# VH-VL binders against Ubiquitin carboxyl-terminal hydrolase 19 (USP19): the designs that were tried, part 32

Target 1, 103 residues: Ubiquitin carboxyl-terminal hydrolase 19 (USP19), of Homo sapiens (Human) (o94966r282to384)
Amino acid sequence: LAFVKNDSYEKGPDSVVVHVYVKEICRDTSRVLFREQDFTLIFQTRDGNFLRLHPGCGPHTTFRWQVKLRNLIEPEQCTFCFTASRIDICLRKRQSQRWGGLE
Short names: E, the ipSAE of ESMFold2; O, the ipSAE of OpenDDE; V2, 0.75 times the mean of E and O plus 0.25 times the DockQ between their complexes.

## First folded at step 18 (VH-VL)

Design f5 (from w2 with heavy chain D104S, light chain S51E; framework fv_reozalimab_arm2; at its last look DockQ between E and O 0.76; V2 from the best seeds 0.00; counts 0 for: pae E 2.8 > 2)
Fold by OpenDDE, look of step 18:
Formats: structure tokens, sequence, C-alpha cells
Structure f5 (fold): chain C 103 residues (1-103), chain A 122 residues (1-122), chain B 110 residues (1-110)
């Protein structure tokens, strides 16, 4: 998966919040994996608009979106949560520094 | 702490198959690929292939294509390497290794199993 | 026989600086990162250098890697007896669509 609609902002000196805009995410089969240098979103969705952009894919297709980060994170302190319209990912910075962006 | 623990030594006849296991712990299993590398007695390291545990997709060295099968069980955090049609030349220590990668061309192995000795003899 | 070429052996005295070479081609070292592995006698390999010159946690800074063109080099400063081991360079090879190793070099500390 090359791209997923997203935005991000720095929350305080030690966190970055990423919003991934995909609706109707299947919470049972979706998750975010964190490593020191990147995170990987693995998800299924019933979002018709999203699926329309991916011919041959359906509600049971597992998508992967990997983002190599500009700076290092603390994987065990990172979190994610699902809403009806997006996935919120909170990245804990390893060092309190301004990133200027995800990648 | 990251650990890869492999199954015990195997002694096999030519023509048979061997399946070596590699149990991972100390990290999120899905987050890293697992690769297999072997080393014949007194020889160098030889890459065999690897697997993405998220999708179960594996890639193999051309030399072993059709003869090796690499699988992963997420529920047990265990990777497997099965080598069929064994020959005496397959006698080696087989290592599993946690694989860091960005894309298909950036591999390195940051943690290794203890190795599994496979002996093929008549 | 190995895709990447290394001298079969090297030696040095304690405290000495030694360099281990690794030569490849445009399809591997020329276009991809080089990694180095240390293998102590009777043990599994250990990652020593990744992405040409990066050191994993726990690897002392007396180990350093460099790459230029289709060649790479591992430098060991302040050689110690515990450094006696086999050292392998490695890289992805685009033409083979596979990971390749050097033949390995046996480093002896005299």
Amino acid sequence: as target 1 above (103 residues)
Amino acid sequence: QVQLVQSGAEVKKPGSSVKVSCKASGYTFESYAISWVRQAPGQGLEWMGGIDPIFGTANYAQKFQGRVTITADKSTSTAYMELSSLRSEDTAVYYCARTYEFGSSEYYFDYWGQGTTVTVSS
Amino acid sequence: QSVLTQPPSASGTPGQRVTISCSGSSSNIGSNYVNWYQQLPGTAPKLLIYENNQRPSGVPDRFSGSKSGTSASLAISGLQSEDEADYYCAAWDDSLSGYVFGGGIKLTVL
C-alpha cells in the first residue's frame, strides 16, 4: 500500500499523533505494529470509497501501510485507537525533538 | 530480550525431508521477517530465504526454489524451514534470524538462533 | 565462489588496526547496503555492522564500516584477543533477487 490519507501533528515535546483516514476499520483484525524506526498499520475495512480505489480488494482484504519515521520512537509506549472514521496513532518520541513531519 | 530458539539436531537419509523450527520471543513476532541461513562444515554462510509473518509470504534463493518451504505460525511465534529431497551436501548448521528490512532489497539479520545441525548420510 | 569476495585470512597484534575488505559488483554492494557479521568459533553469527556503517547496540565503536563504489571495508581498531573470529560481509543482490554473503575471512589475533 503506497499511500493512505493521513495527517500528523506534534503533541507536546515527546509525542506525534497520526490520523489515518479510513472508515469502518475492522477492529478485530486491524492493528498497528511499532518498531524503533517505523510503524506498520495492518487493517481491513469496509470503506467503499477506499476499496473502490483498490480493485480486486474487498472487506476481507488485509492492507499494510508501513511508514519509516524521521526519528526514533519508543515502540512499547506507542498506542493506537480506532474511531468510526479514522485510526489515531500516538507515537512516543525516543528523544524530545521537533520532527517537522513523519518521514 | 529477543531470543530465537531452534529445534534440535536432525539426522536424515538422502531423499528425505527435514523441518526445522524457530521459536521467537522478546518482541512482536509480526514486526519482523524471519530468514534462514545455513552453513556447511568449514564453509561460509548461505542465505536460503525468508518469510513475512504478517502475510505468510516467503521468498527463496534460486538455488533452493522448489525444494525449500518457509512458513510461520503467528499463534506460536514460530517459523519453520522445510527442506526436501535431502542430499549429503545439505549437511550443515541451519540458522534462523530475525530480519529487518525496508522493501525487498534491504535485509539484515540482527538476531540469530542458536543453529540446528542437520546431517544427511546413508 | 561467493558472490562477494573477501580475503580468506587476516591477522594482527593486540592494539593494532586491521581492515577487512569486501568486493562486489554494481548489483549488490554498488546499489545496496552492506552488512557485517562476526562469528566466534562454535557460535552463531552476530550482527556487527548494518547499513554500511551503523553499529548495533553493544558493538564497540572500535568497529567501523565503510563503503565506496562496489567495495566495502570493516575496520577494527585496538584489536583485542576476543576479536579472533570469522567476519562476513553481506548485501542484497538485485540481479539474484537474494541476499548474498562474502566467503568470510578468518581473523587471527597474534
Scores: ipSAE 0.760, ipTM 0.932, lowest interface PAE 0.7, mean pLDDT 95
Fold by ESMFold2, look of step 18:
Structure f5 (fold): chain C 103 residues (1-103), chain A 122 residues (1-122), chain B 110 residues (1-110)
Amino acid sequence: as target 1 above (103 residues)
Amino acid sequence: QVQLVQSGAEVKKPGSSVKVSCKASGYTFESYAISWVRQAPGQGLEWMGGIDPIFGTANYAQKFQGRVTITADKSTSTAYMELSSLRSEDTAVYYCARTYEFGSSEYYFDYWGQGTTVTVSS
Amino acid sequence: QSVLTQPPSASGTPGQRVTISCSGSSSNIGSNYVNWYQQLPGTAPKLLIYENNQRPSGVPDRFSGSKSGTSASLAISGLQSEDEADYYCAAWDDSLSGYVFGGGIKLTVL
């Protein structure tokens, strides 16, 4: 499982935003899958610095990063968006409450 | 809601093959694996293998390696299990099951199909 | 022979507590979560307990699971007639690279 630099913050009582810092992500082949208490980032990247840290991997390697969440989410209401340097993930909390952390 | 609907009962002759379908609905098909579990008459449960629809890769119980092929079609949200070179001891109910998998320590079946009876005779 | 060992049968009377055991090894129960499945006669199995001790929604709290070392237990308190079924423990086995079930235990409610 790949390590990816990330941070998160709570956006009000109903949402958590997760930033995943992977450059040169391949939008056409990358996605986020949501389940009731976890998500999985499936991605490919052309970032040479990232690939040099993972010997035997290349731009067509599919990486998988899974996160077990502190609390339940509504998978159908979660979203993600790619930017040039990161992935923004918005988790919709099932219950309006403060989590105090992502995991 | 989450539902797995399997194809109907099959009667097969020894030496032939059977292909059972499992149509999934009510969830994001790629988010979960699908496993196949069989149960011979009066016997316990036996895991045959499963498939990860993200990568299209299947894994198989050692007993069935070489005789079973498990596939998935994301466009129809359907998994398939094909068992070849059928013998009378392959007579069983075959279940598909939605598989939760996280890391190497979490693996379980939270929703099951209704089962497909395969009878191998004559 | 099943990789996970369960007694073939157990019994109890309504209102009593029954404990069902499951014995494995370091490559399965010792390293991985234990799950339990209930199978009523003529039906598909149903997930009863996952991740050693978690109940899916709809499973009464009188069902509980636990794990110690390479052994696991399913406890049923307040036994009811509808609890008469087959019960399977299961876990991933690292050495076999596969999922293994116990042989199943038939629970009779007298």
Scores: ipSAE 0.454, ipTM 0.862, lowest interface PAE 2.8, mean pLDDT 91
ESMFold2 (binder alone), look of step 18: mean pLDDT 93; pTM 0.953

Design f6 (from v1 with heavy chain S31D D110N; framework fv_reozalimab_arm2; at its last look DockQ between E and O 0.34; V2 from the best seeds 0.00; counts 0 for: pae E 13.2 > 2)
Fold by ESMFold2, look of step 18:
Structure f6 (fold): chain C 103 residues (1-103), chain A 122 residues (1-122), chain B 110 residues (1-110)
Amino acid sequence: as target 1 above (103 residues)
Amino acid sequence: QVQLVQSGAEVKKPGSSVKVSCKASGYTFEDYAISWVRQAPGQGLEWMGGIIPIFGTANYAQKFQGRVTITADKSTSTAYMELSSLRSEDTAVYYCARTYEFGDSEYYFNYWGQGTTVTVSS
Amino acid sequence: QSVLTQPPSASGTPGQRVTISCSGSSSNIGSNYVNWYQQLPGTAPKLLIYSNNQRPSGVPDRFSGSKSGTSASLAISGLQSEDEADYYCAAWDDSLSGYVFGGGIKLTVL
């Protein structure tokens, strides 16, 4: 998967927040999977602007975006939330430390 | 606990097809890939392809492209492998194995079915 | 002919350390993780080593894996009679867009 707009920031010594800018997420078919050093966003969207950037794809296409993380997380303490304009992902760090970047 | 239970042995004629099932339990079926690996008598392991059920798209080893179809049925937590135009060289034990949902470079098979013997003879 | 090359057999005596090898290329071992599988007669393969050198739960620490360049090695220390099995290396191959196994190596414990 190309051209998924995102940013991230560290929220204190214990968390990283990731914003993924995809609108019109189909909440009943979308989720985030967390593991010890990565996460995978699985989603469908009806956003026409997003779909135009991915030729051959439509509203029933299932997209997958995986991020290999710089450091370990606690999967059971990570969360996500779908909003109108983006997906917010909160990663709980296993060790309290500055990462200096997401990946 | 994760289990993969495969359908029973098959005896087939050359030119026919076979469809082997793999019933999964103990995890969220649609979130993890299932791959198919075969082993001819006295031979090594050969990856045939796999599917990540939530994506619905299978990938296939080049050798089997056009002869193999891999599918998944989320309602029954069952993966299927169908091999067509059978030849005697297709006589083998066929395994299903669960892989991670990762793309390239993250495949490893940490759970295996018991295997299904397919015999192709005239 | 297998994409990953393994010698056809190896042997050792109880208590010995044996090392078995796997040779590949830049499109597989050189760029991707190596995994190792053990197969006892009449059984499904078992994951022995993943991600070059990681042991799954239940695999004794006398099994270890390593990778250098386009080659990988599985070492078995304190060899035991139950280690008599076939051993396969495996990796994703970028150029084939597929998972490839070595031809397998039959380990005999004398």
Scores: ipSAE 0.006, ipTM 0.578, lowest interface PAE 13.2, mean pLDDT 86
Fold by OpenDDE, look of step 18:
Structure f6 (fold): chain C 103 residues (1-103), chain A 122 residues (1-122), chain B 110 residues (1-110)
Amino acid sequence: as target 1 above (103 residues)
Amino acid sequence: QVQLVQSGAEVKKPGSSVKVSCKASGYTFEDYAISWVRQAPGQGLEWMGGIIPIFGTANYAQKFQGRVTITADKSTSTAYMELSSLRSEDTAVYYCARTYEFGDSEYYFNYWGQGTTVTVSS
Amino acid sequence: QSVLTQPPSASGTPGQRVTISCSGSSSNIGSNYVNWYQQLPGTAPKLLIYSNNQRPSGVPDRFSGSKSGTSASLAISGLQSEDEADYYCAAWDDSLSGYVFGGGIKLTVL
């Protein structure tokens, strides 16, 4: 997966919040993996706009989006949640430092 | 704390198969790949292959292709390595290791099991 | 006969700076990150350096890694007796589609 629409901001000194804008995500088959210096979004979606950009894919296609982070995170303290229009990912920084960006 | 605990030593005859287990704890099992590396007596390290538990897909070194099977059980947080058609040259300590991978460019083992000695002899 | 080439042995005295080399090719060190592993006698290897020059938590800053072209180097400053071990360089190899190790070097602290 080349690109997924997203934005991010630093929430306090120890967290980064990432918004991934994909609608109609299947919560049962989607999740975020957290590792030392990256996270991976694995998801299925019925979002017609998204699927239209990915020929040959459908609502049962599993998409993978891996993001290499500027700094290390605490994988076990990271969280994610689904909304109707996006995925909210909360990254816990290993060190309280300004990142200046996600990647 | 991350821990990988492997099954006990095995003694096998040539032509038989061995299946070594690696139970992971202290982290989310399916989020990290598991690799297998072996070391023959007095020799260096040799990568055998790895698996990404969340996908269940494994890749193998060409040398072991068709003879090794790596699997993962998410329900028990356990990875397995089965090596068939054993030969005396397969006598080695077999290690499982938690693997970080970002594509192929970044690939390393940040936690290791204690090792499992497999002896193949007639 | 290892894909990555390391000298078989090295030695140093306590407090000394020692450097361990690792030679590869364009398909491994030349294109992918290099990692280093330390293996104490009778123990499992442990990650010492990852991604060319990064130290895992718990690894002293006496250990440092570098990479240039198709070669990598591990430097150990302030050598200590506890550093006596085997050291392996490693990297992914694109041509083999697999992970490869150096032959390993035995470091003796005199």
Scores: ipSAE 0.607, ipTM 0.910, lowest interface PAE 1.0, mean pLDDT 95
ESMFold2 (binder alone), look of step 18: mean pLDDT 91; pTM 0.940

Design g1 (from t1 with heavy chain N52Y S57R, light chain N58Y T97S W99Y; framework fv_ponezumab; at its last look DockQ between E and O 0.49; V2 from the best seeds 0.00; counts 0 for: pae O 7.0 > 2)
Fold by ESMFold2, look of step 18:
Structure g1 (fold): chain C 103 residues (1-103), chain A 123 residues (1-123), chain B 112 residues (1-112)
Amino acid sequence: as target 1 above (103 residues)
Amino acid sequence: QVQLVQSGAEVKKPGASVKVSCKASGYTFTDYYIHWVRQAPGQGLEWMGRIYPSGGRTKYAPRLQDRVTMTRDTSTSTVYMELSSLRSEDTAVYYCARDEILGATPVYYFDYWGQGTTVTVSS
Amino acid sequence: DVVMTQSPLSLPVTLGQPASISCKSSQSLVYSDGNTYLNWFQQRPGQSPRRLIYKVSYRDSGVPDRFSGSGSGTDFTLKISRVEAEDVGVYYCMQGSHYPYTFGQGTRLEIK
């Protein structure tokens, strides 16, 4: 199980944006699974600094980061996007409300 | 172990309907799509549609959307595909297949398949 | 609909020799997220299809490394470096980038 640097904010009453800071992510083997009240980031990375924090792991190691969410989402309406230095995840809230936190 | 077990072969007359079942086991049923794909004798594969078992939302191939209905029963972890107004060209092996839910992206891999159900439509 | 065209449709191969199957799409399969959702499936005689390759070049779990996929955009290839008897069957490419999802017509690989 990986620890990943992250932050999040509410984008109005309908969405939560999560930024996950992992460099050198392999977009071809990485993805985000969405469920009714959680998501799981599955990824590989070539970032030497990240890999040094996980002894015994390398660029072919598959890491998982699962987050239990404070409220329900609509899994089919969520999105994710990989950039050079992070993953941007947009969660579509099932109920239009403020959460006051991600988890 | 992930398994998809389908109902047995059926013989139907033109104009009838058929309902094929696909029972899932070895995973959390509501976390994955179930797709249906058919294969006419000696021919290639045709995607028919998919169902999201949590809530039962469906997406059908446009050529079939007026004749196909997909449903599920979460208590038995079973998906059903019903094809109505059967024609001879509907004679095929019908497969169910599982796939992950990756948000709004419409793309999938079909990672596990059922054994297939032969449906024969003849006079 | 995106048309997927495979060639050859019939591929007789001597055991131990390489095999190559082409798949061409009528539209680019590069999706808005930068991924290319092109899969390869194997259907052995009397069996249901089995996933071999996903996202152009990634082998599924348990698929021998003699299978490889390559290509981009509209032009894709499945290669078997050394054909074994167990490789007999029909191979399908399939695109998942455009609705509705579509398959190639299949390539029958057989030992000659």
Scores: ipSAE 0.367, ipTM 0.781, lowest interface PAE 2.5, mean pLDDT 89
Fold by OpenDDE, look of step 18:
Structure g1 (fold): chain C 103 residues (1-103), chain A 123 residues (1-123), chain B 112 residues (1-112)
Amino acid sequence: as target 1 above (103 residues)
Amino acid sequence: QVQLVQSGAEVKKPGASVKVSCKASGYTFTDYYIHWVRQAPGQGLEWMGRIYPSGGRTKYAPRLQDRVTMTRDTSTSTVYMELSSLRSEDTAVYYCARDEILGATPVYYFDYWGQGTTVTVSS
Amino acid sequence: DVVMTQSPLSLPVTLGQPASISCKSSQSLVYSDGNTYLNWFQQRPGQSPRRLIYKVSYRDSGVPDRFSGSGSGTDFTLKISRVEAEDVGVYYCMQGSHYPYTFGQGTRLEIK
């Protein structure tokens, strides 16, 4: 998966919040893997709009979106949660510094 | 084909140290925690601790915290568990097991296990 | 530490009959994310443990549907609808909601 609609902002000095805009995420089969230099979103969705953009894929297709971060994070302090319309990912910075972007 | 292959049996004297290895294959090594669990002869299972290969962060059982050290080598996809100041009560089969991470939280505990390593502590 | 109490500890069963194992925790296993991290493991003689059930009721791939898990909070149950010869072994419940993670004593299933 090359791209997923997203935005991000810095929340205080120590965190970056990423919003991934995909609806109807299957919570039981979806997750985010955090590493020191990147995170990977793994998900299934019934979002018709999203699936139409990916011919041959369906609600049981597992999508992977990996983001290489320009700065380091603390994987075990990062979190994510699902909403009806998006996935919210909170990245904990290893160093309190301004990022200027994810990648 | 996920596999966890552990090192061979060990025989140690009291007071010595033992280092058991667990080589992972068939998956992305850094995406999963590795836990260690031991089982004394005829007894149940005891959680010893876990290591996150990405960064090498560890969490140990309080009862073993002063004697256990877990490390990893990402280049060989291998995790190590070292137990020092061995006692006869440490005689057990030692298992490594994989745990998938949901976010920063391990949630899919122990879906794959190593074959076990027998450690015998005797004078 | 969270104490996991299984019952019975010994379970003789006739082939083809159902079996049920109880697991009780000393405190709630509901984690902060809303999930309950209770697992069931099977250990056949001379083998490594094998996970059967995770998060109370989800079966691992390859696990026959005759195995089922249920429960909530502090009370959990593993059921086998029709016991087969290959089911002989020790079954453990395990909680992963609180550190340190802890196991039940184990239930030895034997053919009567």
Scores: ipSAE 0.019, ipTM 0.682, lowest interface PAE 7.0, mean pLDDT 91
ESMFold2 (binder alone), look of step 18: mean pLDDT 91; pTM 0.918

Design g2 (from t2 with heavy chain Y33R S57R, light chain Y31H; framework fv_ponezumab; at its last look DockQ between E and O 0.83; V2 from the best seeds 0.00; counts 0 for: pae O 8.0 > 2)
Fold by ESMFold2, look of step 18:
Structure g2 (fold): chain C 103 residues (1-103), chain A 123 residues (1-123), chain B 112 residues (1-112)
Amino acid sequence: as target 1 above (103 residues)
Amino acid sequence: QVQLVQSGAEVKKPGASVKVSCKASGYTFTDYRIHWVRQAPGQGLEWMGRINPSGGRTKYAPRLQDRVTMTRDTSTSTVYMELSSLRSEDTAVYYCARDEILGATPVYYFDYWGQGTTVTVSS
Amino acid sequence: DVVMTQSPLSLPVTLGQPASISCKSSQSLVHSDGNTYLNWFQQRPGQSPRRLIYKVSYRDSGVPDRFSGSGSGTDFTLKISRVEAEDVGVYYCMQGSHYPYTFGQGTRLEIK
């Protein structure tokens, strides 16, 4: 498992946005798997700061970060997007309600 | 390790229905979608639809949507494809295949395939 | 539906020589996320299809390095640098960018 800096907020009653701060992410090999009540970020990165935290790892190492969610989502309606400095994950809630927290 | 094992060959008459099973093993069944693809004798491949076994949600090719039904049984790690109102042009090998669930973004389609099930529709 | 057109449909090749298969789509396969979901499959005689290439150019695990994919937009190519006897079969391109997913007609590769 990877340890990644992140934050999240609820965007109305239907969505949760998660920001994951990993820069220099390899967009063509990185992805987010969604399940009914969790997601897993699978990624590679060239970020020296991140790699220094993981001895023996390099730009071709595959990292995983899994989050067990407070409530159910609609896996096939979730999205993710890579930017230069982070990954933006949008979770579509199964039920329209406030979660009060990500996990 | 990953394995998709399909039910045996079937012979049907026009107007009948057929139900083909696809049993998954070697992975977490609910983590992957199952697609169905068919191949008429000497012809190319046709995508029929898919099912997400976690929630049972389906999406069907528009050409077949009125005749195809896909279901699953999570306790046996098995998906089913039923095709009704069979016609001679439905004679084909029917394959199941899996892919990852990446939200709205599709990647890694069809990384493992079943062995195929021959369905013959003859009068 | 997106039409996938392969050429040639029949490709006799001498052992050890290169082979090239073209696949053209009726519309761009660039997905709204910027990726291109174009795959290549191999079907050996009497066998189920096998994925070779995904996302245009990425070889699947266990696929020999003599297979390579390239292209963008609507035009794509599968190349085999040195054809071997085990490469006999039918090759399909497939697009996953638009529903319904669609396949090319297939290219039959034979040793001449």
Scores: ipSAE 0.297, ipTM 0.760, lowest interface PAE 2.8, mean pLDDT 88
Fold by OpenDDE, look of step 18:
Structure g2 (fold): chain C 103 residues (1-103), chain A 123 residues (1-123), chain B 112 residues (1-112)
Amino acid sequence: as target 1 above (103 residues)
Amino acid sequence: QVQLVQSGAEVKKPGASVKVSCKASGYTFTDYRIHWVRQAPGQGLEWMGRINPSGGRTKYAPRLQDRVTMTRDTSTSTVYMELSSLRSEDTAVYYCARDEILGATPVYYFDYWGQGTTVTVSS
Amino acid sequence: DVVMTQSPLSLPVTLGQPASISCKSSQSLVHSDGNTYLNWFQQRPGQSPRRLIYKVSYRDSGVPDRFSGSGSGTDFTLKISRVEAEDVGVYYCMQGSHYPYTFGQGTRLEIK
């Protein structure tokens, strides 16, 4: 997966929040892998709009979106949660510094 | 194909230390944590702890915290478990197993296991 | 520590018949994130444990649909709809919701 609609902002000095805009995410088969300098979103979705953009894919297709971060994170302190319309990812910075962006 | 290949059997005396290795292949080494679980002869399974290969962070079982040390070598995709001050009750098969790295969100699937390493502690 | 109690500990089953294993935890396994991290493992004689079920009811790929998991809170069940010869072994439940992670005593399934 080359791209998925997203935005991000710095929440305080120690965190970055990423919003991934995909609806109807399957919580049971979706997750986020955190490493020191990247995270990978792995998900399935029933979002018709999203699936139409990906011919040959369906609700049981597993999508992967990897983001290489410009700064380091603490994987053990990162979290994610699902909403009806998006995935919220909270990245804990290893160092309190301004990022200026994810990548 | 995902594989966890462990080091060979060990025979140790009481008071000695043992270091068991678990070499991972077939997947991105730093995408998964490694857990260690042991099984005494004819007994059940006991969780020993886990290590995150990405940052080297560890979590140990309280009963073993003072005697167990887990480390990793990212260059060889290998995790190590060292147990010191060995006792006869440490005689067991030791397993490594992988689990996804999900930060503060736990998963603990244990989807792949090593073949096990027999450690015998006897006088 | 969370105590996991399995029953029965010994389970003789006639080939082709169903089997059921209970696993009870000393406290709720509902994690703060809302998930319940209860796994089932199969260990055949002389082999490493094999994951069958994760998060109470999700079957691992390659695991026959004869196996199913259910339950909530503190009470969990592994069911085998039709026991086959290859199902002989010891089955363990495991909780991953609370540190330290703990296993049940194991249930030894054998063919009558």
Scores: ipSAE 0.015, ipTM 0.699, lowest interface PAE 8.0, mean pLDDT 91
ESMFold2 (binder alone), look of step 18: mean pLDDT 91; pTM 0.918

